VH-VL binders against p16642. Designs and how they scored, part 1

Scores and structures below are computed, not measured.

Target 1, 102 residues: p16642
Amino acid sequence: MVDLKITLVNEDGESTISGKGHPLPAPLIFPPIYIFRFTQYQTEGKLWDKNEFQIKSGKIEFDGEEYDIPESKGTWSKDDEENAIDVNLHLFRPPEKFFPKN
Below, numbering starts at 1 at the first letter of every chain, in headers, positions and changes, except where a header shows other numbers; antibody chains aren't numbered by Kabat.
ipSAE, averaged over its two directions, is called F for ESMFold2-Fast, E for ESMFold2 and O for OpenDDE. V2 adds 0.75 times the mean of E and O to 0.25 times the DockQ between the complexes of E and O.
[cut] stands for letters that were removed.

## First folded at step 1 (VH-VL)

Design B1 (framework fv_burosumab)
Fold by ESMFold2-Fast, scan of step 1:
Structure B1 (fold): chain C 102 residues (1-102), chain A 119 residues (1-119), chain B 106 residues (1-106)
Amino acid sequence: as target 1 above (102 residues)
Amino acid sequence: QVQLVQSGAEVKKPGASVKVSCKASGYTFTSYYMHWVRQAPGQGLEWMGIINPSGGSTSNAQKFQGRVTMTRDTSTSTVYMELSSLRSEDTAVYYCARDYYGSGAFDIWGQGTMVTVSS
Amino acid sequence: AIQLTQSPSSLSASVGDRVTITCRASQGISSYLVWYQQKPGKAPKLLIYDASSLESGVPSRFSGSGSGTDFTLTISSLQPEDFATYYCQQFNSYFTFGPGTKVDIK
C-alpha cells in the first residue's frame, strides 16, 4: 500500500481522492479500464456525487511521482464492507511499476 | 531480458490438431494478458483470442469458437494455443504477444510458429 | 465486429520523404487504436499506442494522430530501415487489425 492521490478536473471543477491505494489487475473487459483501490480515503469535490464522469484532465501522485491523466472517462464504486473505493480510469495507461508483480 | 519463445514449426494433415507453446521469461508472467495472432503467407494479421494467465480465463474471436483452446501453466510460465479440425486455410505463422493488463498494445511478441496444413 | 481499412494498400517513397498512412474504423473507437511495424520474416513491433503515444525506443520521426473513426500514422523523414508493412489495430471492441500498408523504399 502506498499513499495515492488522484486529482480530476471535470465540468464541476476540481475533485480529489487521497489515502492508501494500489492498482488492481485489469479485468478482461474491452475497452480496458484501470482500477485503483483506495482504503482509509478522503474525498473532496463534487465528482464523487456521481458514479460515472467525464475527465477533462487530472493527475495521479503515487510514491512521490506525478503522472498526468488525459481527457477520458471514469467511474467509481464503493465497497462499504472494507471501507474501500475503486476508481476506474479509462484510457489511462499507468507505468508498470504501479502494479504488483505476481 | 523480456522475451517470448515459441515452439518449432509443425506440419499437419487436414483434420488434425496442433498445439503451439509460448514460454515467457524476464517478467511477472501473471501481470500480462497473452494474445494469439496469426498471419497466413502474404496476408495480414488476424486476432484469435486472449488468455489471462493469472486465472486462466479466455476470450476467443468468433471465427475460432469451438476450434481454439487456450491454456497456461504458471509453473513454467507457458501459454498454449491448440487449434483443431485443421484446414489448408489454417496454414499460417502463429504468434503469441503480451498485453499489459488488456491495454490493447502488444509490446512483446514471440518469434512465430509456422504451421503448415497440407494433404 | 469492427472493421478497419487502411490506405493506401501499398506505396513506394524515397528516403527523406514524409509518408502518411491512414486507418479508418467502421464505427467510433475513440482513441483505442495501436500501430505496428512488421518487417519481412519478423514479428510485428509496437510503434504507437492510444492513437498518438510513441512507444519507448521508437524514433521520433513516427507519430500518430486521430480519434473516432479516422487515424493517421506519419513518418516525417523516411529512412531505409522503415521499409515494412504497417498495421493499425483497434481495442474498443475486442481486437481487430487493419489489412496493412506496405511501404517500399525505392
Scores: ipSAE 0.048, ipTM 0.683, lowest interface PAE 4.5, mean pLDDT 87

Design B10 (framework fv_burosumab)
Fold by ESMFold2-Fast, scan of step 1:
Parts: structure tokens; C-alpha cells; sequence
Structure B10 (fold): chain C 102 residues (1-102), chain A 123 residues (1-123), chain B 106 residues (1-106)
């Protein structure tokens, strides 16, 4: 697992999730979907108070690189058996720099 | 009760523009992407483009680039589709359709459709 | 763009018949295929999503199958209210629709 940080901006301001995580295989559908699993994490901000959210913009920091998140909608869910959290980003359109998908 | 209600039929001359409205109710307007699809008389369905009601971003089918403009008004939960430089070939029923993405299953579908707006382009 | 073709273009069948409609994609689309029913003068209605998942409220006589490039919609026992045109649609890229299959009941 590598360090993964996702920063999201929405109507409530900036929210962040950071820790140990990795991308999961995502369906080959359009608009593109990015799915991330965190196994050890910390959250900041109001976005995490709800399971579904709108995103104006954001950034992914992974393995020393930065990726922009375009306008998107997302959700998160807990996997209690694995003690993990999945963050799903349904991108409105492809970003200028694609996040590597496995 | 989730509904999409569209504006009434319009008759336009070649070269004019038409602006069709689609008012959403019964759900959180900004939580779902909205698409526009048209259907010429006796023909099949043709996708025109997508708008994100939250931020107002759009992506249009290549065939309509430069002629179609999609906008929204969050205060009235309404999306608009304006098609300019109308031709007789633009005579069609225009539909708005809500995109449902189920994050748990990873599927997309147009689950709710407007009733359609007939646009007739004639000289 | 991903092209969809449907077969047959039209058919007539008797009440109680099993009807099968085929949709083929020009390239692999996994299970990203949706089926709609459209009755004359009405907007399309969602029937099947993710190739095989039945939409809530749709009669169980409708079923979908397939993956990749070849997909089928089956109506196990045709009813009078099933007179309609059926369209497939893909979501693996920018949305495109098949040309439709018209089902006329005799």
C-alpha cells in the first residue's frame, strides 16, 4: 500500500482523506470512474458527514504525483470486514492527466 | 415523485434558434447528470449531450458542436437545451433524461425521462 | 463512436410467444448495455440495465443477457401491452442507441 491523499472541494469547502490506499479496478464505462480503497486513513472536512457528495474540483496525491479531479460526483462506503473505506469518484468528463488505473 | 416536465411544442423557421426547458422535481436536482436525446419522426433515438446541473459543465455530441448550448438554473431546478441555426432535419421530439449511476453496482441508465418537446422546423 | 445494431428491425408475434431481440456492438462494451421500451407517442421507459438487471416495476417476463458485443432482450410470454419499439443503448463510451426493433402483436 502507498500513501494516498484525496482533497475534494464542494459547497461546504475543502475536505480531505489521507492515509494508506490504492486504486481499485473500475468498470470500463463512460464517464470514467475512479475507485480508491483506504485501509488506514484520517478524514477532515464536512464532506464525510454524508455518503454522497458533489465535487467542484479536487486533487489526488499518489506515489509522489498529483492528479486533478474535474467536476464529479462521489460516494464513500465502509468495508467492515477489511477495516477499509472505498471512495468512488464518478467523473463528469476525463481529466487532463489520467490517474493510473491499475 | 420524481418528474421531468418539458416546455411545449414549437414551430420554427430555418435559421432560427429554439430553447427547450426541462423542469425537475421530486429529487435533489444537483445530484444527477442530465442528458438530452432527440428523435426525428419515425426514426430512432440520438444522443445530443450531457450537463452537470451542479457546476453547469457540459459535453456535447460532435454532430451538434457549435450549435447546441446546454444550461441550467438551480433556483428553478430547470435545464435548458438551445439549438441554433435550425434546419428541416432538426425536426424531432427532444427529450431530457436523468442519468442514474448506482455506485454499489457500477451501472448507468436513463431512469427518468421528460415527456418530450416536439420542435418542427418548416419554411 | 460505438455503433449498435439490432435484429430483427421489426417482428410480429402472437400473445404468449417468446420473443428475442438481439443487439450487437461494434466493439466490446462489457455489460454496459441498457434496454428501453417506447410506445407510440411516449418517452422511452427503462427496462433492463447492466445487460441483465431488471428495473424495479418491470414485469418478470422481460430478461436480458449477454456481455462484450452480443446482447439479447427476451420477452418470455408476449402480452398485448408489449406492443412497442425496443432500443438498446451503451454507456461504455459516449451514449449511443441501436436503431430499434418494432414489436407488433397479432
Amino acid sequence: as target 1 above (102 residues)
Amino acid sequence: QVQLVQSGAEVKKPGASVKVSCKASGYTFTSYYMHWVRQAPGQGLEWMGIINPSGGSTSNAQKFQGRVTMTRDTSTSTVYMELSSLRSEDTAVYYCARERYDILTGYYAFDIWGQGTMVTVSS
Amino acid sequence: AIQLTQSPSSLSASVGDRVTITCRASQGISSALVWYQQKPGKAPKLLIYDASSLESGVPSRFSGSGSGTDFTLTISSLQPEDFATYYCQQFNSWPTFGPGTKVDIK
Scores: ipSAE 0.008, ipTM 0.665, lowest interface PAE 8.6, mean pLDDT 86

Design B11 (framework fv_burosumab; at its last look DockQ between E and O 0.27; V2 from the best seeds 0.00; counts 0 for: pae O 7.5 > 2)
Fold by ESMFold2-Fast, scan of step 1:
Formats: sequence, structure tokens, C-alpha cells
Structure B11 (fold): chain C 102 residues (1-102), chain A 118 residues (1-118), chain B 106 residues (1-106)
Amino acid sequence: as target 1 above (102 residues)
Amino acid sequence: QVQLVQSGAEVKKPGASVKVSCKASGYTFTSYYMHWVRQAPGQGLEWMGIINPSGGRTSNAQKFQGRVTMTRDTSTSTVYMELSSLRSEDTAVYYCARGYWSDYFDYWGQGTMVTVSS
Amino acid sequence: AIQLTQSPSSLSASVGDRVTITCRASQDISSYLVWYQQKPGKAPKLLIYDASSLESGVPSRFSGSGSGTDFTLTISSLQPEDFATYYCQQFYSYFTFGPGTKVDIK
């Protein structure tokens, strides 16, 4: 389990999700969706009030690395079997070191 | 230094299958996606599908679902595209092309001519 | 599926001419468009990615512009080696190609 934090900015301001997690292998669908799984987490801000959201900007912090999120959109969902939450970001070009191939 | 070298031309009868190979060199094979694209005489380029050489997962265009199988061999840095139940409309040059992430094709194989005739 | 159209389908030009080729998408694809050059009997070669970014090793006389649904490829001063067919391609939703524009010698 590695420290993972995603900060997202939209018209309502800044929202965060932070805790323990990791990226999942991206599915081969297009447009691409990049999935970050949190197994332990805390959320802050208004973005999490709905399952679908627009993103003006943001940042991913994972295992000591930091990356900027461009204007985009995302969703989140619960996995009750694994007691986890998936944050799904619609990004065309994430840094490859964040994501194992699938 | 990056090279994609494809197998030679094939002549097949309707109903047969063809398997085309594409050998990669000059880069880390599992760090890039590989696409297959064909070009029929008098027509443009047509995307057939994608394979992730790391793990071997694939996604095929709907038009080719059930007829196209893509595989790879990481020990030889080679991808394969097999097209079954060949029709005369499948006569085309078939290309492999490296995907820079999930976006565009920066290097292409030389192409393999597949002719389907009775 | 996103369709791409190109105009003109073919053109005749002389060395030194300014050539403009257009590509239109059936829906908004932002800047997720690529241009390729293909010479007879050869594989396509990447020229421009992300609508306007010149691929390394491609001569500066090539440029791309546009966003949304309308895109152009420009060759500022046509050279003998530029006589070829040019294809646009979108990667916004899967991958589709335009029908190509053939640039012939006049």
C-alpha cells in the first residue's frame, strides 16, 4: 500500500482524496480511462458529492512523485467487495510510470 | 534504430486464415502498444485493433470482432495478427504500427500484402 | 463512429507552391488529430501530432493547425519529395482515418 493523493480543482474550488492506494492497469477502451484505487481514504471538498465531475486542473501525488492533471473529467465508484473506491480519470497521456500496462 | 519488420506476402483462398508477424527492435517491446492497420486497393487506412505486449490484452474494431486474433511473444519481441474466414474484400496491405501510449502511431512496419483469390 | 473527410481528394501543384489540405471531423475531437504522409509502395510516416506538433526530423515547411472539427495541413514551399498522399487520423474515440489527399506534380 502506497500513499496516494489526488487534488482536483473545479468551479466550486479544491477537493482532495488521500490515503493508501495504487493505479490499476488501464482498460483498452478509447477514450482512455485511468483508474486509481484507494483502499483507505479520506475526502474533502464538494467534488465528491456527485459520482461524475468536470476537472479544470489537479495533481496526483503517488509514491513521492507529483503530476499535474489537465482539464478533463472523471467519475468515482465504490467496490463494496474489496472495501475500496475507484477514481476514474479521463486522461489521454498519463505518465507511464504511474500505470502498469494491461 | 526503432524497426518493425513484417513477414512476407501471402496468397490465400476464400475461407482460409492468414497470420502476419511483426518483429520489433530498438526499444523496450513492452513499453508501447502495437496496432494493426490495413489498406485495401483504392481505399484509405482502416484500424483493426490494438495489443498491449505487456500482459497481452487486446481490443479489436467491431467490424473485425470474431475474425481477428492478436497475440505476442515477448521472448522474440514479435506481435501476430491472424485473420480468419478470408473474403476477397480482405485483399489489402496489412501494417503493424507502434502506439505512443494510446494516441498516435510513430513507427510503422513495411506492410504485408495479403491477396485473397479463388 | 467518428468520420473524417478530406478536401481536396487530389490536387496538382508545382515545386515552390504553398499547399493546404483540410480535414473535417463529424464531431468535436478537440486537438486529437494526426497527419501522415504516404509515398507509393511505402508505409505511412508520422508528420504532425496533436493537430499542430511537428514530429522530430520532419522539415519545418510542414505545419498543422485547427481544433474542434476543422483542421489543416500546410506545406509552405512544396519540394519534389513531398509528392505523396496525406492522411488525417483522430484518436479521440478509437482510431479512424480520412480518405486521403493525393498531391501530384502539375
Scores: ipSAE 0.407, ipTM 0.813, lowest interface PAE 1.9, mean pLDDT 89
Fold by OpenDDE, look of step 2:
Structure B11 (fold): chain C 102 residues (1-102), chain A 118 residues (1-118), chain B 106 residues (1-106)
Amino acid sequence: as target 1 above (102 residues)
Amino acid sequence: QVQLVQSGAEVKKPGASVKVSCKASGYTFTSYYMHWVRQAPGQGLEWMGIINPSGGRTSNAQKFQGRVTMTRDTSTSTVYMELSSLRSEDTAVYYCARGYWSDYFDYWGQGTMVTVSS
Amino acid sequence: AIQLTQSPSSLSASVGDRVTITCRASQDISSYLVWYQQKPGKAPKLLIYDASSLESGVPSRFSGSGSGTDFTLTISSLQPEDFATYYCQQFYSYFTFGPGTKVDIK
């Protein structure tokens, strides 16, 4: 695991989740679905008040690289057994730069 | 100026494969998505697939899954579309089209007529 | 998959006429819609993007409006060079075209 930061923007403003995270396998769909698991994290912003939310834009900062997030649907859920949180980003359009599989 | 120049017309038998090329110039080739769109005679436009700027990722319309392959050659600024297992209904003009922000098609090739007949 | 329909499928008009073409999406696609013009034997030409933005070089007589599921392309005063087929296209999810609207001379 490496430092992972996801910044999401909607009409309510900017929200972020950051900490120790990694990508999880996701269906190979175009536009892609991004799935991230955090084991240590901090959240900021109003998006996290709901388990499902709309995203206008955003970015992923992972391992020194940045990836754009176009309009998307986001969801999150906690895995108590693994003491983690999963964040799912369902992209409505293809991003300019794809987040790598590995 | 942006230009997309496609390969010439093709005549193929059913079951064969065809590979159409699209040579791009006048812009940073590795910065834009490329799409393939076809049009049967007298019919509308049909999106076939997309290839990302690096060529590392492609996605096709479900109708063409398993039958279409898109590739890019950055050294020649050329995108390729190969359609296999050709059938008569694949007879169409095939266009490459540059994707602006991968959203819409701001520049088009001149089209390549592919005729599939016995 | 998102489907687009267009109305009418064809129309006849005279030079100077106001022409209106509609495009309807099977679901809300926000403003992720574009319009193309295609003339016989030629590749499509981009006219409008993001539902209402006029592409550079396109005459101001062309305009687009709408959001959600219903969109409209308007030609305020039809010119001789405007007789063509017009297609809407969505890019909200994947990419699909409307069936086209042919504008013929009356």
Scores: ipSAE 0.015, ipTM 0.690, lowest interface PAE 7.5, mean pLDDT 91
Fold by ESMFold2, look of step 2:
Structure B11 (fold): chain C 102 residues (1-102), chain A 118 residues (1-118), chain B 106 residues (1-106)
Amino acid sequence: as target 1 above (102 residues)
Amino acid sequence: QVQLVQSGAEVKKPGASVKVSCKASGYTFTSYYMHWVRQAPGQGLEWMGIINPSGGRTSNAQKFQGRVTMTRDTSTSTVYMELSSLRSEDTAVYYCARGYWSDYFDYWGQGTMVTVSS
Amino acid sequence: AIQLTQSPSSLSASVGDRVTITCRASQDISSYLVWYQQKPGKAPKLLIYDASSLESGVPSRFSGSGSGTDFTLTISSLQPEDFATYYCQQFYSYFTFGPGTKVDIK
């Protein structure tokens, strides 16, 4: 079982990244950019071929919780020194299930 | 006790501007987004835009781009909405509404009636 | 933008009736739908969030259901104080409201 899975749908179809990872703390900047860091991961699909992408829909699964990704956009970056990848999602709606309401 | 108290009713002529205030109390002002929603007489609700009171960044509905300005004053916990170049179709009740992480509106102000007539 | 429709546009019902109001989205919005109650001269009041979660202080006769494109607000036993207009609103992508459903007590 993986700790974090992100499924993204665009014009090229469905793409995934899954593995050991976690969301970073929710930002208070606008528009919010939510960062999901993976340290052990596997990618599938064509979306990852570009550093910047549009998102038609998707899903984030973390620690038994789900968040449906609305129409949005994202980027990714790789940190070779820490052998990690950050998936950055520009979500207008917060993934509140990972950050419970006060 | 979350409370949003808006400024009083206004009557304006076409071409003028109006600035409506919304004073928040009973919660940490900078930890929640604030939205503006309007309702023309006998009509439904229309979202106008959102402000993050931490830093004051905004995003407006495309319909109002260029005519609406939202600001805030953290020392008084107050959000402002200014609508310029008023027309008769802008006659409406204007509401401020609090949103948790910019999703849905759990608390609303009492509304401010703005009447545009000549 | 995501468009919402509501049905019926208005209805009249008796105290004690079960009332059902529907909201339909132009695309799949998962469960990111809310219901508001608005009484004449008052601001809207949040009733249901995330399609089916009852807001604190809202009477249990109100319930919400649905996901995807079709959503329902149900009042299990209509009370005189339930005279109002009911709006659905999506927050899946930006914010849009349904046109409202007016409920009259007869």
Scores: ipSAE 0.013, ipTM 0.649, lowest interface PAE 7.4, mean pLDDT 86
ESMFold2 (binder alone), look of step 2: mean pLDDT 93; pTM 0.933

Design B2 (framework fv_burosumab; at its last look DockQ between E and O 0.09; V2 from the best seeds 0.00; counts 0 for: pae E 7.2 > 2, placed apart)
Fold by ESMFold2, look of step 2:
Structure B2 (fold): chain C 102 residues (1-102), chain A 121 residues (1-121), chain B 106 residues (1-106)
Amino acid sequence: as target 1 above (102 residues)
Amino acid sequence: QVQLVQSGAEVKKPGASVKVSCKASGYTFTSYYMHWVRQAPGQGLEWMGIINPSGGSTSNAQKFQGRVTMTRDTSTSTVYMELSSLRSEDTAVYYCARGYYDFWSGAFDIWGQGTMVTVSS
Amino acid sequence: AIQLTQSPSSLSASVGDRVTITCRASQGISSALVWYQQKPGKAPKLLIYDASSLESGVPSRFSGSGSGTDFTLTISSLQPEDFATYYCQQYNSYFTFGPGTKVDIK
């Protein structure tokens, strides 16, 4: 697990989620879904008010590295029992250090 | 000996459909994405869409909304691209291309020989 | 959508010349850039992937560089077989090709 921050910009402005993150496996669809599971997280901004969202731009920050997010889309879901949230982003390329290659 | 072999040239009338086949050999068919790319005479390359042959899921370029259908047959290691409601502007060479390094690189490392589709008269 | 431009659109060069071709993306694509060579009547051939990685079997006179929005393909000493059209392609968001750069004999 690492400290993870995702910043997303949409029509409602800038939104963020920060916390302890790790990857989860995802279904084989295109564009690929990359799942960022957060624990001990904090959210800001209106994007998180809806479970599905469009993304104009954004960035992912972890371990001193930064990955730019182009125009795309995503979803989120909560696991209240574990106090965790899964942020699912449709990315054509994963942040390689966060999602080790198979 | 990885190769992609496409079906032969076709001549079509406006409003018709064309279905181009692309047979893969020399690699594990379901482990790589397959793309379709076209090139009108004297023009550049245009991405049309992608199919995951493992599950058959597809995604098409917006320009071809509702006109492109991609399918595959894992038993013959073949993908198909069907373009409907043909127009003269669809005259082009159509290529299938394998996605090199799967999701980690969107490079197309192996290309079919191309299929000329002419839409006229 | 991410648009790619290439410059120049065409050039004339002699065998032995150093040739530089530029590709520019409308927004940052990190290193998600590919270069292809295409000769008339033939399918494109992969040269460079991930902006700077040379594909197996491609001569070492080809090299790629850049990240973000500005990318360059360089041919250090042009050979007769290098007269072709060169395309960049991005894969950071869907797939887009540049318009091509034609390299002709002078």
Scores: ipSAE 0.015, ipTM 0.675, lowest interface PAE 7.2, mean pLDDT 87
Fold by ESMFold2-Fast, scan of step 1:
Structure B2 (fold): chain C 102 residues (1-102), chain A 121 residues (1-121), chain B 106 residues (1-106)
Amino acid sequence: as target 1 above (102 residues)
Amino acid sequence: QVQLVQSGAEVKKPGASVKVSCKASGYTFTSYYMHWVRQAPGQGLEWMGIINPSGGSTSNAQKFQGRVTMTRDTSTSTVYMELSSLRSEDTAVYYCARGYYDFWSGAFDIWGQGTMVTVSS
Amino acid sequence: AIQLTQSPSSLSASVGDRVTITCRASQGISSALVWYQQKPGKAPKLLIYDASSLESGVPSRFSGSGSGTDFTLTISSLQPEDFATYYCQQYNSYFTFGPGTKVDIK
């Protein structure tokens, strides 16, 4: 398990989720969705009050690497059986550092 | 050599719909995205939307949401763009253009020759 | 939506001149910028992708630079076939084009 932090800015200001997590294999669907699973986490900010959100900007920090999140949208969901939260980012340009090109 | 060949020029009345075709050849049709871009006379390029030929999923620019429909036919390697409720401001050359499938590049490397759509009252 | 501006809107130049065209983004787009050349009556042609990568078959007199919000296309020694309109395009968040820069004969 590696340190993972996602910071998102929307109309309500800045929100974060940080803790232990990792990227999941992206589903082969369009528009592209990139999934980050947190197994131990803390959240701050108003973004998490709703399951679906618009993103003005943001940043992903994972295992010492960072990626700037462009204007986009996202969703989150809780997996009660695994005590995990999935953050789904709808990005047209992939965070290449976390999802290597093949 | 990869080619995109589009249907011929159209003249339409306000309120009508137009359907432009773009036939791909020289590559695996389902391995690349297809974009639609338009250009009004003397104006710049404007992105309209994208279709994934593999599954038929689309994403359209907000300005065209509700008026544009993109579809594909994998048996003929053809993408279609239908624009409804035409107005004079829709007079433009409409281009199809190929984009990379793996999301690593948003560059449009191959373009169709363009289809002139004139909306005249 | 990410907006792109280009400077200048138009310029006049002579064969052999060094030409520079600037593209600015309203938000950071990393290196997610593409340059196209368009001649009258023709479809655009890809020149540069990922801000600085030259497309295969494009003459080496074309180069791109920049990252974040400020980008430049340079033509080191303008040739007769280079008189055209040049567009930048971002792909960091969806897809938008700049308004274009027209390069006219002097």
Scores: ipSAE 0.446, ipTM 0.848, lowest interface PAE 2.6, mean pLDDT 91
Fold by OpenDDE, look of step 2:
Structure B2 (fold): chain C 102 residues (1-102), chain A 121 residues (1-121), chain B 106 residues (1-106)
Amino acid sequence: as target 1 above (102 residues)
Amino acid sequence: QVQLVQSGAEVKKPGASVKVSCKASGYTFTSYYMHWVRQAPGQGLEWMGIINPSGGSTSNAQKFQGRVTMTRDTSTSTVYMELSSLRSEDTAVYYCARGYYDFWSGAFDIWGQGTMVTVSS
Amino acid sequence: AIQLTQSPSSLSASVGDRVTITCRASQGISSALVWYQQKPGKAPKLLIYDASSLESGVPSRFSGSGSGTDFTLTISSLQPEDFATYYCQQYNSYFTFGPGTKVDIK
C-alpha cells in the first residue's frame, strides 16, 4: 500500500482525500472508472458531505506520479468490516494520462 | 489543412511485424488522441487502440493486447502502430484517425488515407 | 463488450428516396453513438456524433436520432453521392463499430 492523494474540484471548491490507498479492479470501459480503497485517510472539502458528486477536474498523486481527472462523477462508500473507504471516479472523457491498473 | 498521411503499403510474411506511420499536419498534434482502425478486404471497421496526446498512455482492444504497440513522436508529429506476430487474417487496410472527444463525443473526425498490409506466405 | 448491429445489412434505393438505417446496441450507450459514411477505396467520413449532432460540412439531409440502445440515421432525400456504406460506432465502452449498411442504387 502506497500513499495516495486525490484532489477534486467542483463549483464548491477543492476537496481532497489522502492516506494509504490502492486501486481496486474496475470494469473495462472507456472512459475508465477508477476505484480506490483507503485504509488510512484524511478528507478535506465539501465534496465528502455527499456520497455522490460531480467533478469538474482533479488529479491523482500516486507513487510519485500525477494523473489528471477530467469531468467526472464521484461516489464514495465506507466498508465498516474492512475499516476502509472506497472512492469511485466515473470519468466522462478520456484523461490525458491513464492511471495504471497495477 | 488538417490531414493525416500514412506510410505506404506493406507485404509481410506470417510471424513478422509491421510498423505503420501516420504523420499529422495542420493542427496541434499534442492536443488530440489518435486511434487505429483496420478493415479487412470487403469487411467492416475494427477498432484496434488509442494513444493519448502525449504518447504516454495507450489502450488497446482486447483482441490485440500483447500484439499491438502504439507510439507517437511529438517532434515529427507522427504516430506509429506496430503489429507483431502477423497472420493472414491481419491482411487489411489500417487507418489512423484523430480522436474528436468533446465532452460526451468520441468521434473520429480526421482519417488517414489508409495503409494496406498484406500477410501471405 | 458492447456489440452493435445494423439494419438492414444492405438496401437499394433511388435518388430522392427517404432512407432509414438503424443501429442497435447490446446495452445502453446513452448518446455515445457516431455515424460514418464510407465509399469504396476511401477512408470513413464522419457524419453524425453524439447520436444527433451533424458534423460540420455534412449536408442537412443527414440526421441522427436515438438514445440508449436504438439509433437511426436518416437521409431525407437520397442524392447520387450518398450511395455508400454507413457504419455506426459507439464510444460508451471502448470503441466498436456496427457491421455496416450498404446503400446501393436501385
Scores: ipSAE 0.022, ipTM 0.730, lowest interface PAE 4.5, mean pLDDT 92
ESMFold2 (binder alone), look of step 2: mean pLDDT 93; pTM 0.949

